# VH-VL binders against e1svr5: the designs that were tried, part 5

Target 1, 216 residues: e1svr5
Amino acid sequence: MDEQEIREEVALAERRATLYWWFASMLCRELDSDQLNTLCSESGRVLLDALAEEPSLAPGCQKLRRALAGVQVLATPQLELAADYATAFLGDHLGSAPPYASVYVEPGGMMFQHPHQQMVQWLQQWQLAVSFDGNEPADHFAIMLDLMGNLVLKGVDSPEAQSAQSALLAEMLPPMRRWVTQCQRQPGFYAALAELLLAFVSLDQTLIEGEFSLAQ
Short names: E, the ipSAE of ESMFold2; O, the ipSAE of OpenDDE; V2, 0.75 times the mean of E and O plus 0.25 times the DockQ between their complexes.

## First folded at step 4 (VH-VL; framework fv_ogalvibart)

Design b13 (at its last look DockQ between E and O 0.07; V2 from the best seeds 0.00; counts 0 for: pae E 15.0 > 2, placed apart)
Fold by ESMFold2, look of step 5:
Structure b13 (fold): chain C 216 residues (1-216), chain A 121 residues (1-121), chain B 107 residues (1-107)
Amino acid sequence: as target 1 above (216 residues)
Amino acid sequence: QVQLVESGGGVVQPGRSLRLSCAASGFTFSSYDMHWVRQAPGKGLEWVAVISYDGSNKYYADSVTGRFTISRDNSKNTLYLQMNSLRAEDTAVYYCARDRGYSYGPHFDYWGQGTLVTVSS
Amino acid sequence: DIQMTQSPSTLSASVGDRVTITCRASQSISSWLAWFQQKPGKAPKLLIYKASSLESGVPSRFSGSGSGTEFTLTISSLQPDDFATYYCQQYNSYPYTFGQGTKVEIK
């Protein structure tokens, strides 16, 4: 209705989408040198400082900063982070935590393929493609986060897209909580990133539920 | 070094029950999801059931749901299949198979040699 | 349920022949497909996973290809040890399902 209120709503959606896409980019593969340099730059520091202003995000931000500082004193920081990524997410021993929702679906008779099939349907419904190499299952958390960012922007103009945000969070958060718990058995940069991500998505769900409650 | 050894098969009348066991060795049993797969004489393979590494999740083929129960005892490194209300069509060799786990590797990377269940008068 | 259809059901071949077995899924399974070899009285043995990845210890004459709904197992030069029944199996979604099998027998 009000032109000022529309601009504020769009700006908020853009900030939310930017964070979802940032997490997706951080998770979809190991950091390359450009991403590491950006994260260690003034702009990376400003981002983490801003996130840490929210109390529920501050612990994850602190852990991420400590892990980053610890890596920076090593001979080849980017290669160390690539090894951390592989150990945390790509290994085949007890401590590995593959970042796919179907691995962590809650008990109760759910089929393991359900998160993948649901994501295929949503990506088709919203006519979206993701920037991934290879033939990854659609329930990779980075793909789910990328979809969420798109739904956040579309939700400004679409009640259907706004409702879809709640549906996607309901599918994503339960397996994500289990995934983050598994990640903590491999301490380091990516475990800290996963903790911060869960805190962010949980906070966003709370804000969306409060907003829907007010609209009800 | 990975070994899976099934036991408990035999001849049983329709409507009766039988319990199969699969003894595991040479790997950390509690880190792996485990499956039962069966093969009727002269026929192909049919997946039967899965149990998660900690026993918290179970899933069954429609042909056995409500009659079969998969379970595990991680302290004994043993997988079980309780088969109730047996029918002639349950006659098969029953294999236990290891799921490679969270690396999204190939399912059924190791199989036991199987145990024969015959359901007949 | 995802149905897996193998072709042919039986194949007669000679040592040295190139053998091709196909497997079709009733809906897309991406690359979540495995191939197994089974000899009489023995448990199945994994050959190929994720459609094209060769399991450790499997001879390089075996190869797999395909994605989506169409998959192929190829034996480049058939050896005496390769006379067996071959199964494809999808692990994209429960219930996991197998093809009917392809028996490769001596001509």
Scores: ipSAE 0.000, ipTM 0.464, lowest interface PAE 15.0, mean pLDDT 84
Fold by ESMFold2-Fast, scan of step 4:
Structure b13 (fold): chain C 216 residues (1-216), chain A 121 residues (1-121), chain B 107 residues (1-107)
Amino acid sequence: as target 1 above (216 residues)
Amino acid sequence: QVQLVESGGGVVQPGRSLRLSCAASGFTFSSYDMHWVRQAPGKGLEWVAVISYDGSNKYYADSVTGRFTISRDNSKNTLYLQMNSLRAEDTAVYYCARDRGYSYGPHFDYWGQGTLVTVSS
Amino acid sequence: DIQMTQSPSTLSASVGDRVTITCRASQSISSWLAWFQQKPGKAPKLLIYKASSLESGVPSRFSGSGSGTEFTLTISSLQPDDFATYYCQQYNSYPYTFGQGTKVEIK
């Protein structure tokens, strides 16, 4: 990720947006070899160390590190991660945890529910296109995270964008909590990533609501 | 091999009830949302109802809301449609259809052969 | 409800002809559209899903295109087995809705 690559003064909003996009990049498709190598490099280690300084993020960071260490011992680490991705997200309703908010908003796990319709409306309102392979439902968590990053940056100069951040978090967090619980049925890299993601988004909501401050 | 077989159709008088069944085999029935679609003689297709994989969510077409009830028994791999207060305009061949799911988006990849319901006096 | 309108309702064609059927949605459905083929007395058969993805086992002469509100199904070189009624169907939101159908008949 670019936390370590940014050497100039960075506003809190820029750091928040970077983390949202970092999570989105790992969730939108299986990690390629370059992404895996970066995560296992010195830069990746320093990033995870920095995140682990936050008490609410430390457990997720530890689990993610353990999962990475386990995969790195294997003969084909990237292929093992690709298999973990397929097991976690690409399957039937009972055997996987599809990364779509609609599946978790209400019992029954159906696609194209309210979160999809709401996301289509928000993407149009903010004049943003789907940034990866264009036929994913709009309530894919990676798309929601990508929008959040954009709203965080726009929020520096826009009270409307600040309000939109709160609305998106309110839409995203409840289904994300249920999704993460389902991910935990099959421990692995993506289950650990989902847990760390939920901890980060929950912390960010607390920060936005003024109950917590990282700037002080 | 995936198979869906409808049964329960027949001739029934207006105002009466009829229950349709769809027996599924060749796939993990409990992992799929299931639909009913009908087609009146010489007319086009009309979507009727859906039930989620675990039976907890249901949606209906406006034309049947309050009269039809969709249900399923995952232990028997069977989908049902309870049709109450039948009207002449409910006369149609009724198909059950499987919803493929997440990776492909929901669409009807397998259909039964249909069962004819005729509502007449 | 989202209304699906097909054109033409009926078309006459000869073997070898290029056939195009259009489907219009009353509001944007992104790419959440499927195309079905139905022969008399038979259940519908899935041809295309997600507007342009060819279902496994369907001949390559069938193709779909479009997004938003305008969609097309094309048969590049009509074969005798292709004389049938074709339906578009949106699955963007409930209730799901079908077009009225397009009958492809012998010229």
Scores: ipSAE 0.118, ipTM 0.656, lowest interface PAE 5.5, mean pLDDT 86
Fold by OpenDDE, look of step 5:
Structure b13 (fold): chain C 216 residues (1-216), chain A 121 residues (1-121), chain B 107 residues (1-107)
Amino acid sequence: as target 1 above (216 residues)
Amino acid sequence: QVQLVESGGGVVQPGRSLRLSCAASGFTFSSYDMHWVRQAPGKGLEWVAVISYDGSNKYYADSVTGRFTISRDNSKNTLYLQMNSLRAEDTAVYYCARDRGYSYGPHFDYWGQGTLVTVSS
Amino acid sequence: DIQMTQSPSTLSASVGDRVTITCRASQSISSWLAWFQQKPGKAPKLLIYKASSLESGVPSRFSGSGSGTEFTLTISSLQPDDFATYYCQQYNSYPYTFGQGTKVEIK
């Protein structure tokens, strides 16, 4: 691998990691005014436009744009979005979509199952501290996405980290699919966000698997 | 309020086809998996088929595999069951049922009143 | 497929009686068990889900218990409106399967 190829690989990893962290940041808590403003700014537009260049992400980007447009016309967009966050992710009612992988690995919707235990092990293995609230289960999707971002960067020079990415995705995707379905029961910004996230993670999995196939 | 209304039932000869419909209202139809369940006269309940909220996934009971097709039109809030190569044992009241979802377990929380399908010579 | 076996098939009881219906699964279904009530000419009505969770609007005289392979539906004090056929159903895995039903009739 020449120097140019290395730079391109690093740049790709940085882009992937940034996206994982971007999604993580929007799921770990309600958006504040600055985050919302940034999302609706030219920077946010450029980001979504870039993502939309990928055919598999284009539909999700369009939905998210539409959702954001709907939020922006509200009298108090940030507060309304915060309410939507609470309703979607913190509520305990029919239609709620708790963002924990364990909730969706089995029909019962129980927390602190295998995904949580697995995440605890991986976080310890990779010596990563969660920046999320310490009382949250480790299989909160924001935490899983955060870990993924870190593994992506580490994976540039570590086959072990690459393998870990594959393992994490295998753990994350099945429950995330069900989670997204649940999110869709409550249309809005976060449903759109969840759909785009799933599309991105799914796409990323295919890329990782392809690279693994070539490396083996 | 949630409502499911089945239609399309009737009397048909063996080997013929019939198409059932289930009209949904009172909820976001496109957000829920939907099922068909049937009940032969004087008999118990038998699960027939399921279709995911977006129609991307379908599963069938062995007894109807290859003969029945479940589908949906979310723009019309309607669930369908295309029944081909009908047999006498397909005679039953056919119910459509809503799946509550994974968060609470994939159980049926709402049912239609059913439509009767009679397969006889 | 998971077989669901209810007992008894028929139960005669009087108003005010305590009624218990059992459902056995051929393999463990954890707590993914629902109970339905059906009256003649009517669609089934959900009573209990997740083995013991009472559906909204269902009278508190109905209760469910059990896990794994053994489950029970209990009516603490039978009311005139409770004479019907009851079905258990597993939703642990496809294909979903029902018990054969228990008819609760007036003595």
Scores: ipSAE 0.005, ipTM 0.538, lowest interface PAE 11.4, mean pLDDT 90
ESMFold2 (binder alone), look of step 5: mean pLDDT 92; pTM 0.940

Design b14
Fold by ESMFold2-Fast, scan of step 4:
Structure b14 (fold): chain C 216 residues (1-216), chain A 121 residues (1-121), chain B 107 residues (1-107)
Amino acid sequence: as target 1 above (216 residues)
Amino acid sequence: QVQLVESGGGVVQPGRSLRLSCAASGFTFSSYYMHWVRQAPGKGLEWVAVISYDGSNKYYADSVTGRFTISRDNSKNTLYLQMNSLRAEDTAVYYCARDRGYSYGPHFDYWGQGTLVTVSS
Amino acid sequence: DIQMTQSPSTLSASVGDRVTITCRASQSISSWLAWFQQKPGKAPKLLIYKASSLESGVPSRFSGSGSGTEFTLTISSLQPDDFATYYCQQYNSYPYTFGQGTKVEIK
């Protein structure tokens, strides 16, 4: 590759990583006022407009916009989203959709299965600063998405990181599909976000597979 | 009833190959990570390899990396271990084992009866 | 790799004795530790998981304790069926590793 092509590859990787980290930031905790204000600003509108240009992402973007508009009509938008977060992710397993891959790899929902163990190994291998010495499940989708962003950037210059992207997606996507289905039982901001996330990750996997096929 | 049945063990010369099989029944095989664990005569347990539920991810003990290949066929509910370049120190009873989900953590709740592999000159 | 050190390697005991086996990890494994019993010629049998949880069907005389790097398996009143080799196993990270085993034999 020439210098121009290298710059274009780096720019694409930076955009993909930024989206992975954006989704991670939206899922790792309830939105604070600054995050909500940014999402409702011109910057947030531009981001959602850009994503909606992709046909597979457009439905999720529209649902997310609808949810934001609904929240903005309420007296305390941030508190309403915090309540939605708790209802969607922190309640009883049957009534909520905990955002952990291990919950969705086996019927009946169980955490700390192999996705957690696998994530601990990958985080150590790639020298990420995240500590899981307690009972914190490393297979939280936000943590998996954060790792994916790092692997995307490293993948520009590392065949090992490129292979790791495919391995992580194979581990993440099947449980994510089940998680999104459960999220959709309670329509709202986080259900829309989960749907958009699944569409993005599915698209990204398709693009990676297409690149590998051409490289063969 | 969960059942795991190993087969394919036997006596083999150093440098040769063997393929072990583990037939699974009584559970949804495709939903579980599966492992191979071995035990040399009179010695302790040694973890050998693991395979993810769809076969996309695999990990090996350093002692067997580059020589052994773990695989599975979910349509046949069967786990495999292809063993190449066998050495005398590979002599062991080989067990297949199933991991349990979160309510118990990922660990070996069911084991097969084992199949003996003897590598001798 | 996480190294599991088990002690003692062999212990002699009589029926009715209280038996304690220890297991130490080279780094913290939280509570991700299991205990197995193995009788001659048979596959290992799960006794304890997540350091202290008793597996269904296992007699209440078996108990586990510990977290982080130090763990113990206790048999409160040894029975004839308990003469066997016991192994601890960490499942916090790959590669999964076992202790070297403790043989509980008749005194």
Scores: ipSAE 0.007, ipTM 0.476, lowest interface PAE 12.3, mean pLDDT 83

Design b15
Fold by ESMFold2-Fast, scan of step 4:
Structure b15 (fold): chain C 216 residues (1-216), chain A 121 residues (1-121), chain B 107 residues (1-107)
Amino acid sequence: as target 1 above (216 residues)
Amino acid sequence: QVQLVESGGGVVQPGRSLRLSCAASGFTFSSYGMHWVRQAPGKGLEWVAYISYDGSNKYYADSVTGRFTISRDNSKNTLYLQMNSLRAEDTAVYYCARDRGYSYGPHFDYWGQGTLVTVSS
Amino acid sequence: DIQMTQSPSTLSASVGDRVTITCRASQSISSWLAWFQQKPGKAPKLLIYKASSLESGVPSRFSGSGSGTEFTLTISSLQPDDFATYYCQQYNSYPYTFGQGTKVEIK
């Protein structure tokens, strides 16, 4: 590729990686006050407006924006979001939607299944090894999204990383669809975030499987 | 294998500045949030600062806000802590630590060996 | 800020003893708590995360329990390598805060 094409591909990869890590940061733990203030600021509005220009992402952006407006009128917005996080992702399986791919590959849900084993192997392969030995849930969606961001950046110069992106999306999307369906049973900020995330990941899979054209 | 190596510590007079570095290897540095944690001689651990994977988000302990600046250079796999207006109470061993940042995963899963900063007249 | 308080501050024990250390948070931190071991002159080492999850490579004699504001670290049969200072740490919200430490020393 010439220098202009390389610069365009790098810029696109940086944008994709930034979005994967943005979602990962919001799923890995409860939002703190600074994260909430940033989402509710002008920069947060600009980000959501930019994402909403894509038709497939617009519904998710609108729902997330409504959820944010709803918590901002409450006396303690951050504490309300912390409660929403606990309701959505913690507690018993019937009352929550644990954000682990393994839970959604079998009826009844169980952690430490095939997606966990696969993630342990990929983290080791790509030198992102944490101290996992099959007793830690490596298939948390935040971990999978974090790996995607890394693979996206590596994919600019690496056919192996490009192939790994496709493999990870194939592993992540089916359980993510079921997880999002469970999240929707408890409307709120995290249910809206999960919907937007699924729309983004689905779009990203479509883009990497098809012919990429920046002229569009 | 994951390694974090701090450097830049030493003896410095009150009111002066010092810059600490943390060299990372054995993992994709640009994918991880990083922390600085300190420990005064004979005392417990105190969290100092955080920086996100891309440097866009930073958090500081109240005791260092306005005086310390955390930064990173992902092209060099290096984390920095710029310490200005140093005080005697900043005397401590400074550790850099990796934060995976997942809900159910470990935090501070890897630490450096530490570098001693002594602020004395 | 969330204050973390450990009890006891110092504990004397013999090899083979069952050791229990408690940690209290000034407000609920759900299960966002880690336990660290620190030996003299060394960096801290992660033992337990999310209150009860054992870090890979850590001996099974270490266990954690608790949620909300009350947490416990247990060493079921103390070994010579376990004489160290132990710290709890909340990562529910910034600023991250540590307990003051519990020193486990030889009787």
Scores: ipSAE 0.000, ipTM 0.432, lowest interface PAE 13.4, mean pLDDT 83

Design b16
Fold by ESMFold2-Fast, scan of step 4:
Structure b16 (fold): chain C 216 residues (1-216), chain A 121 residues (1-121), chain B 107 residues (1-107)
Amino acid sequence: as target 1 above (216 residues)
Amino acid sequence: QVQLVESGGGVVQPGRSLRLSCAASGFTFSSYAMHWVRQAPGKGLEWVALISYDGSNKYYADSVTGRFTISRDNSKNTLYLQMNSLRAEDTAVYYCARDRGYSYGPHFDYWGQGTLVTVSS
Amino acid sequence: DIQMTQSPSTLSASVGDRVTITCRASQSISSWLAWFQQKPGKAPKLLIYKASSLESGVPSRFSGSGSGTEFTLTISSLQPDDFATYYCQQYNSYPYTFGQGTKVEIK
């Protein structure tokens, strides 16, 4: 490849990794006031407008924007979002949608099953530290998204990392689809975020599959 | 008030079959994964099987795989354990237990009183 | 399978005593450990989950600590109602495994 092609490939990888890490940062813990202020700022508007230009991402962006407008008219927007996080991801089995892949592919909604074991192996293989508390099960979607971001950047120079991206997406997407469906039982900010995330990851898988097909 | 009541235990000869039931009340049964845990007389606890909230997924301990079948009827709020090809080693009190299933991992928050299964001549 | 070993297997104690029970895992289980109390002829009762979280309705004299491979259950001031067998259980990975039990006896 020439210098411009290399620069374009690096720029695309950087944008993809940034989006994976952005989603990971919003799922790993409840939003703090700085994150909320950034999301409601001009930079947040620009980000959502850019994502909404993709037809498959537009519905999720619109729902997320509506949810943000809804909490901004309340007396304590950050506390309302914290309550939405607790309702969406903590609490009883019926009302919540815990953000762990094992809950949605393993029997009985069990934790620490195949997705967790697979993630532990991959984190060791790639010698990666996660950006949040190490006591979380390794199949937390935020950890899986964080690993994707790292693999995307490494994939610029590594065919092994490119293959790992496809393997991780194959592991992550089926439980994510079930998780997102469960999130929709309680409409709100995190339900909208989950919908947007699934649309993004699905689109990214399509991009990777297309690239692989052309590389025959 | 959560209640789990096991039934169906008794004395049975080796090689025969027995079906255990667990009647659940005081919670939305169809929303929870359920487990069977056993305890041989004078011994410790041993996990046996689990079933997902909708019955689509099932797992078994290696010691009972191929012989025991876990099932549920959400319309009747009832959990079952079909035990085939029973062995003397299967003699135990069988408990049903509810799986809380939150982000901090599954744990057994409520247990039934147990039903005794004795496999002997 | 992850092997869970409790120590001691039996201990004798008096009302008012501080009692500690240790549980060791054959490999790291992070904090994914529960403690159960079982009285003769009764079902087990959950006391502690996630190594140190006290179950609702359980007296504050019970506490748990530890992470990785070494865990401890402590009863700060033993009451008559506490004479029972105690079990640790890992839920880090399938299959779930229990310790062999620790019997807390009077005297």
Scores: ipSAE 0.005, ipTM 0.463, lowest interface PAE 13.2, mean pLDDT 83

Design b17
Fold by ESMFold2-Fast, scan of step 4:
Structure b17 (fold): chain C 216 residues (1-216), chain A 121 residues (1-121), chain B 107 residues (1-107)
Amino acid sequence: as target 1 above (216 residues)
Amino acid sequence: QVQLVESGGGVVQPGRSLRLSCAASGFTFSSYGMHWVRQAPGKGLEWVAVISYDGSNKYYADSVTGRFTISRDNSKNTLYLQMNSLRAEDTAVYYCARDRGYSYGPHFDYWGQGTLVTVSS
Amino acid sequence: DIQMTQSPSTLSASVGDRVTITCRASQSISSWLAWFQQKPGKAPKLLIYRASSLESGVPSRFSGSGSGTEFTLTISSLQPDDFATYYCQQYNSYPYTFGQGTKVEIK
């Protein structure tokens, strides 16, 4: 019986970690042809259908599907998504929304603020080496999501990892909300992905709070 | 190899303007924040200004606010400091420095050789 | 602005000596402090960041300690290459500020 409960907890952790890593893979660089083909395949359709059954995730899923349908009509869908990535996250125009938590903390809006320092400490504490092309700052949302996936799996039998999940979410969510608002100024695939991501992370925080609290 | 080379220094009269340049090579310039730091002859270091990797955010020391403007051209791998209304107290060697905060933590890991600005009548 | 004060301003030492330099912040800066070495006519060189983290390529005789408002740079066994001016710098908040410097010269 306890064995059954352990199996269910492990399965849930694996599903949560997989979603965190899925979002990280979508944000760390432009979508490649294999990622796009997978997302547009039957497996991608069933994934988005499953996520859309959750009311808080449904709007993001709908917008993401509309963006994919629009791109699929074009001659080179992958190149169009690469252009959307560059417009959303790169360059020095005012509409760009760089995917770094430090940019969205209140006092400065400058890179390498507290979230970056905190992430450097956490990566060292958990002995995790994240390797992304381009030598990204440690507070890139993709890096934060990758760490979260690792902490979720470790949390099955580590109270310290469970506490770290809560701390990372507290660090990540406020700047992510501001980043998503900025992304939404330019509708497109990555704006929809950012909205879905925020909804997922917010939902996951609610689930974590419910699991840690036996109060009633 | 990472290199930062400053230029544009010289002798200028009080109240005039001068523009400094810092040419970067050996790394992806557009991925790093950049700073200007100055040092008056025989004195210590004074931080002047910072610019984010994409140029969207800037901060200045109080002593130069309203007079100096930091900017960058990522297509040319070049950092700039436009200095207006120059004063004798602005006389210093001006260094450009890369902020490793974009990768490893907020600290200056590479510095240029410096360019001397002398403000005298 | 956060004021950084170093002591001593100058110290005389011999090769092999243990050298200690102190840096004090006017308010808490947690561990957001770096140490730099500068030789005459040269640009500064990063030695230590986050109060105690040794920069890659810097000799292990250099070490940093402290947190909050009081910090120390230690050179455990002074070498000829270490005669230079040393600066602390806080990066807890803008504007970034440096100490006035400590000159380590031959006794």
Scores: ipSAE 0.000, ipTM 0.424, lowest interface PAE 15.5, mean pLDDT 82

Design b18
Fold by ESMFold2-Fast, scan of step 4:
Order: C-alpha cells, then structure tokens, then sequence
Structure b18 (fold): chain C 216 residues (1-216), chain A 121 residues (1-121), chain B 107 residues (1-107)
C-alpha cells in the first residue's frame, strides 16, 4: 500500500487509541489532583475544543466543560469530584450507576455475567494486563476501553484485531447506553463524561463498520 | 428493616408440583435481583436459581433446569419458585436471598427464614 | 462449574482459640468469594464479601484473606456465639457454588 496512506492510517489509530485510554483513565478510579489539573489546563481545553468540532461529540463536551467550571470554583475541587465518583459509581445505594457491562446487559443489574466471562477470555487471548485493580470484574467499562485501545493499535496490520474491535464494540455499546441513561439521573461530572464516552464509542463503531471507514 | 419471608413449603409426593413464595419488605424490591438457595436436611447449601430485577433474566442450577421456574411480581413485592416434577432429591429447606448487586459485586446480604419442602411417598 | 472445597469439615475449639478455615476453588475466582455463618435452625448470615471485606455489624474478630484459588476465614478469638457452621461461596460466575461447610464445635 501507499506510504502516505499507511502513515494516515497509523495516525488515525493512534488518535483513536489515545481517546479510548483517556476515557479509561478517568473511569478506572477517582481523578487525582494531577489528572484534574491536566483536564482543567490549556491542553485539556484544547482537547475538548477539538472533540467539540465533531457535531455528535459537542453536547457531551459542553456538559463536561460546564461541570469542570462548576467544580473549579469550589474550595476543594478534587475532593468534590471524588465524592461525585463515589456517588455515581460506588456504594450500595439505588441511585448509583456501577460502570460494569454485566449490570446493564443483564437487565437485572447482576455482575459477573456473560460480558465478564467474555472479557476474561479476550484479555487472556490478547495477553493484556489491566490498568487498575485486579479485583475488579473484567467487564468494568475502563477495562473494556483499555482493551479497545490496544486492539485499535494492533488493527493497523492485523485483520484479527480489526475483527476483535467490532466484536468488543458490539459487546460494550448496548450496556453502555443503559449505563449512561442511569448516570443521567444524577447530573454531574461523571454523568457528562459518560455521555461524551457513549457519543465517542458510537461514532467510532459507525466509522469502523462503515465502508472505507479506516481509509477516511 | 429488610425482611424476606418464605411460604408454600410442605409434604408432597414425587412427580407433583409446589409453588414457593417469598414476601419482601423494607427495601425497594423492584431494584434487586433475587435468588433461591436450598439446603437438604443435614447437608450444605446449594444455589438453585436467580432472577433479575425486572424478571427478564433467569439462570438455573443444572439439577433443576427444565423443572423449576423462578418468577417475580414487583407490584406485590413477591418472589416465586414453581417446582414441577419433584424428586426425593429436592427435599430441602428453601431460602430466598437478596442480591446486593452494586459496586462491590453481587452477594447475599439478606436471607429469609426458609421453608421446608419434603418430597416423599 | 467451579467446585469449592472447604477444610476441615469439622473442627473442635475452645473459647479464646484462633480458628482458621480454608476454602479452595477449582479455578481462579479472583476475590469474588463470600463467607457465611449458619447457626442450627437459622438462615445463613453474611460475614465477609470480596474475600476480605467485613460486612457491616460483623465483629472485627472475623477476617478473610486470599485470592485466586486459596482463601481463609479466621476467627482471632473464638466466642460462645461463634459455634456454628461456616460456608464459603464463589460469585465469580454462574452457577454460584458453595463449599461443603465447616462445623465449629465446642471442644
């Protein structure tokens, strides 16, 4: 294939993988001060502005930016986000939205179902270490996003990895849609992040399943 | 105060049917998955079946698949276990248990008192 | 199916003793294991979840440890209220499976 076309394909894969890992890093645990400072910095604003150029991502970007602005005026922004994380994703209360595919693909809200078992098999097949606590169920969205980033990079010269991307997206998107709906019941930083994530993953699925998606 | 109360147990002949009920109170029943667990006299615990919060997902132990049906009525805060083609091996105390099902994984945080089912001729 | 094996099946102990019960899984279950206490004629009671997390209201003398395939429940100083049967249970995958139980009896 043409050398320039190969360079463009690699650059696109690197951008896609970076976004998957960026989302994974924000969902796998509460943001630390360095992560929050980076997100609120000029580089964070530039990233959100760039994503907002895509019409399907713009609403999520605007909501996330508003949530960040609201937190930044508080006395302890990082602790406020840590509390938002705990309220949204942790604890034993009915208003939480645990970020596990099994909770949403099995309408009963049960963990360790098919998505967990499927992810265990895929992680073993692709020999990937998890980016956070090994005691998390394997179908935590952050783990699924981390795997997706790896498959995207491998997909540049691996038809098997390209096929795996489609399979993972098919496994991830239906429960993610239900998870985002649950997150929206309690507006905040993580509700906005979940909305932006769903928009990004939905767009990515459309592009890679469409004809000539990787060539565009 | 969370309470689970089982009923419907009794003595029944092999090949017959029984329907167990579990009445829930003190929590939002419609938000929790529910399980049935049984224990034969003098023996250990055996997991039987699970049902999701809305009744759309169910899973059964191999020993009861095809014979037992788990169901729920969220308007009545009640869980059911329909037991058909009963065998002597089904003789046990049957417990209903709540699935916590939140961020720390599913586990049985509350159990009913149990109802005895005796399958004998 | 994941098979859970407990040891010992029966254990005799005195008040104040340190009691240790082990549980082995036939394949890795990470930390997705709970421990239950059952007294004669009563329903089981949750003691420990996620291998080492103490359930609210359970005395601190109970502790759990382990991951993968090997797990331990420890009672650091046995009390009269602790004479009971103890069960481990994996909740890594369906069907959920219990160990055979360990009966802690008065010596």
Amino acid sequence: as target 1 above (216 residues)
Amino acid sequence: QVQLVESGGGVVQPGRSLRLSCAASGFTFSSYGMHWVRQAPGKGLEWVAVISYDGSYKYYADSVTGRFTISRDNSKNTLYLQMNSLRAEDTAVYYCARDRGYSYGPHFDYWGQGTLVTVSS
Amino acid sequence: DIQMTQSPSTLSASVGDRVTITCRASQSISSWLAWFQQKPGKAPKLLIYKASSLESGVPSRFSGSGSGTEFTLTISSLQPDDFATYYCQQYNSYPYTFGQGTKVEIK
Scores: ipSAE 0.006, ipTM 0.472, lowest interface PAE 13.5, mean pLDDT 83

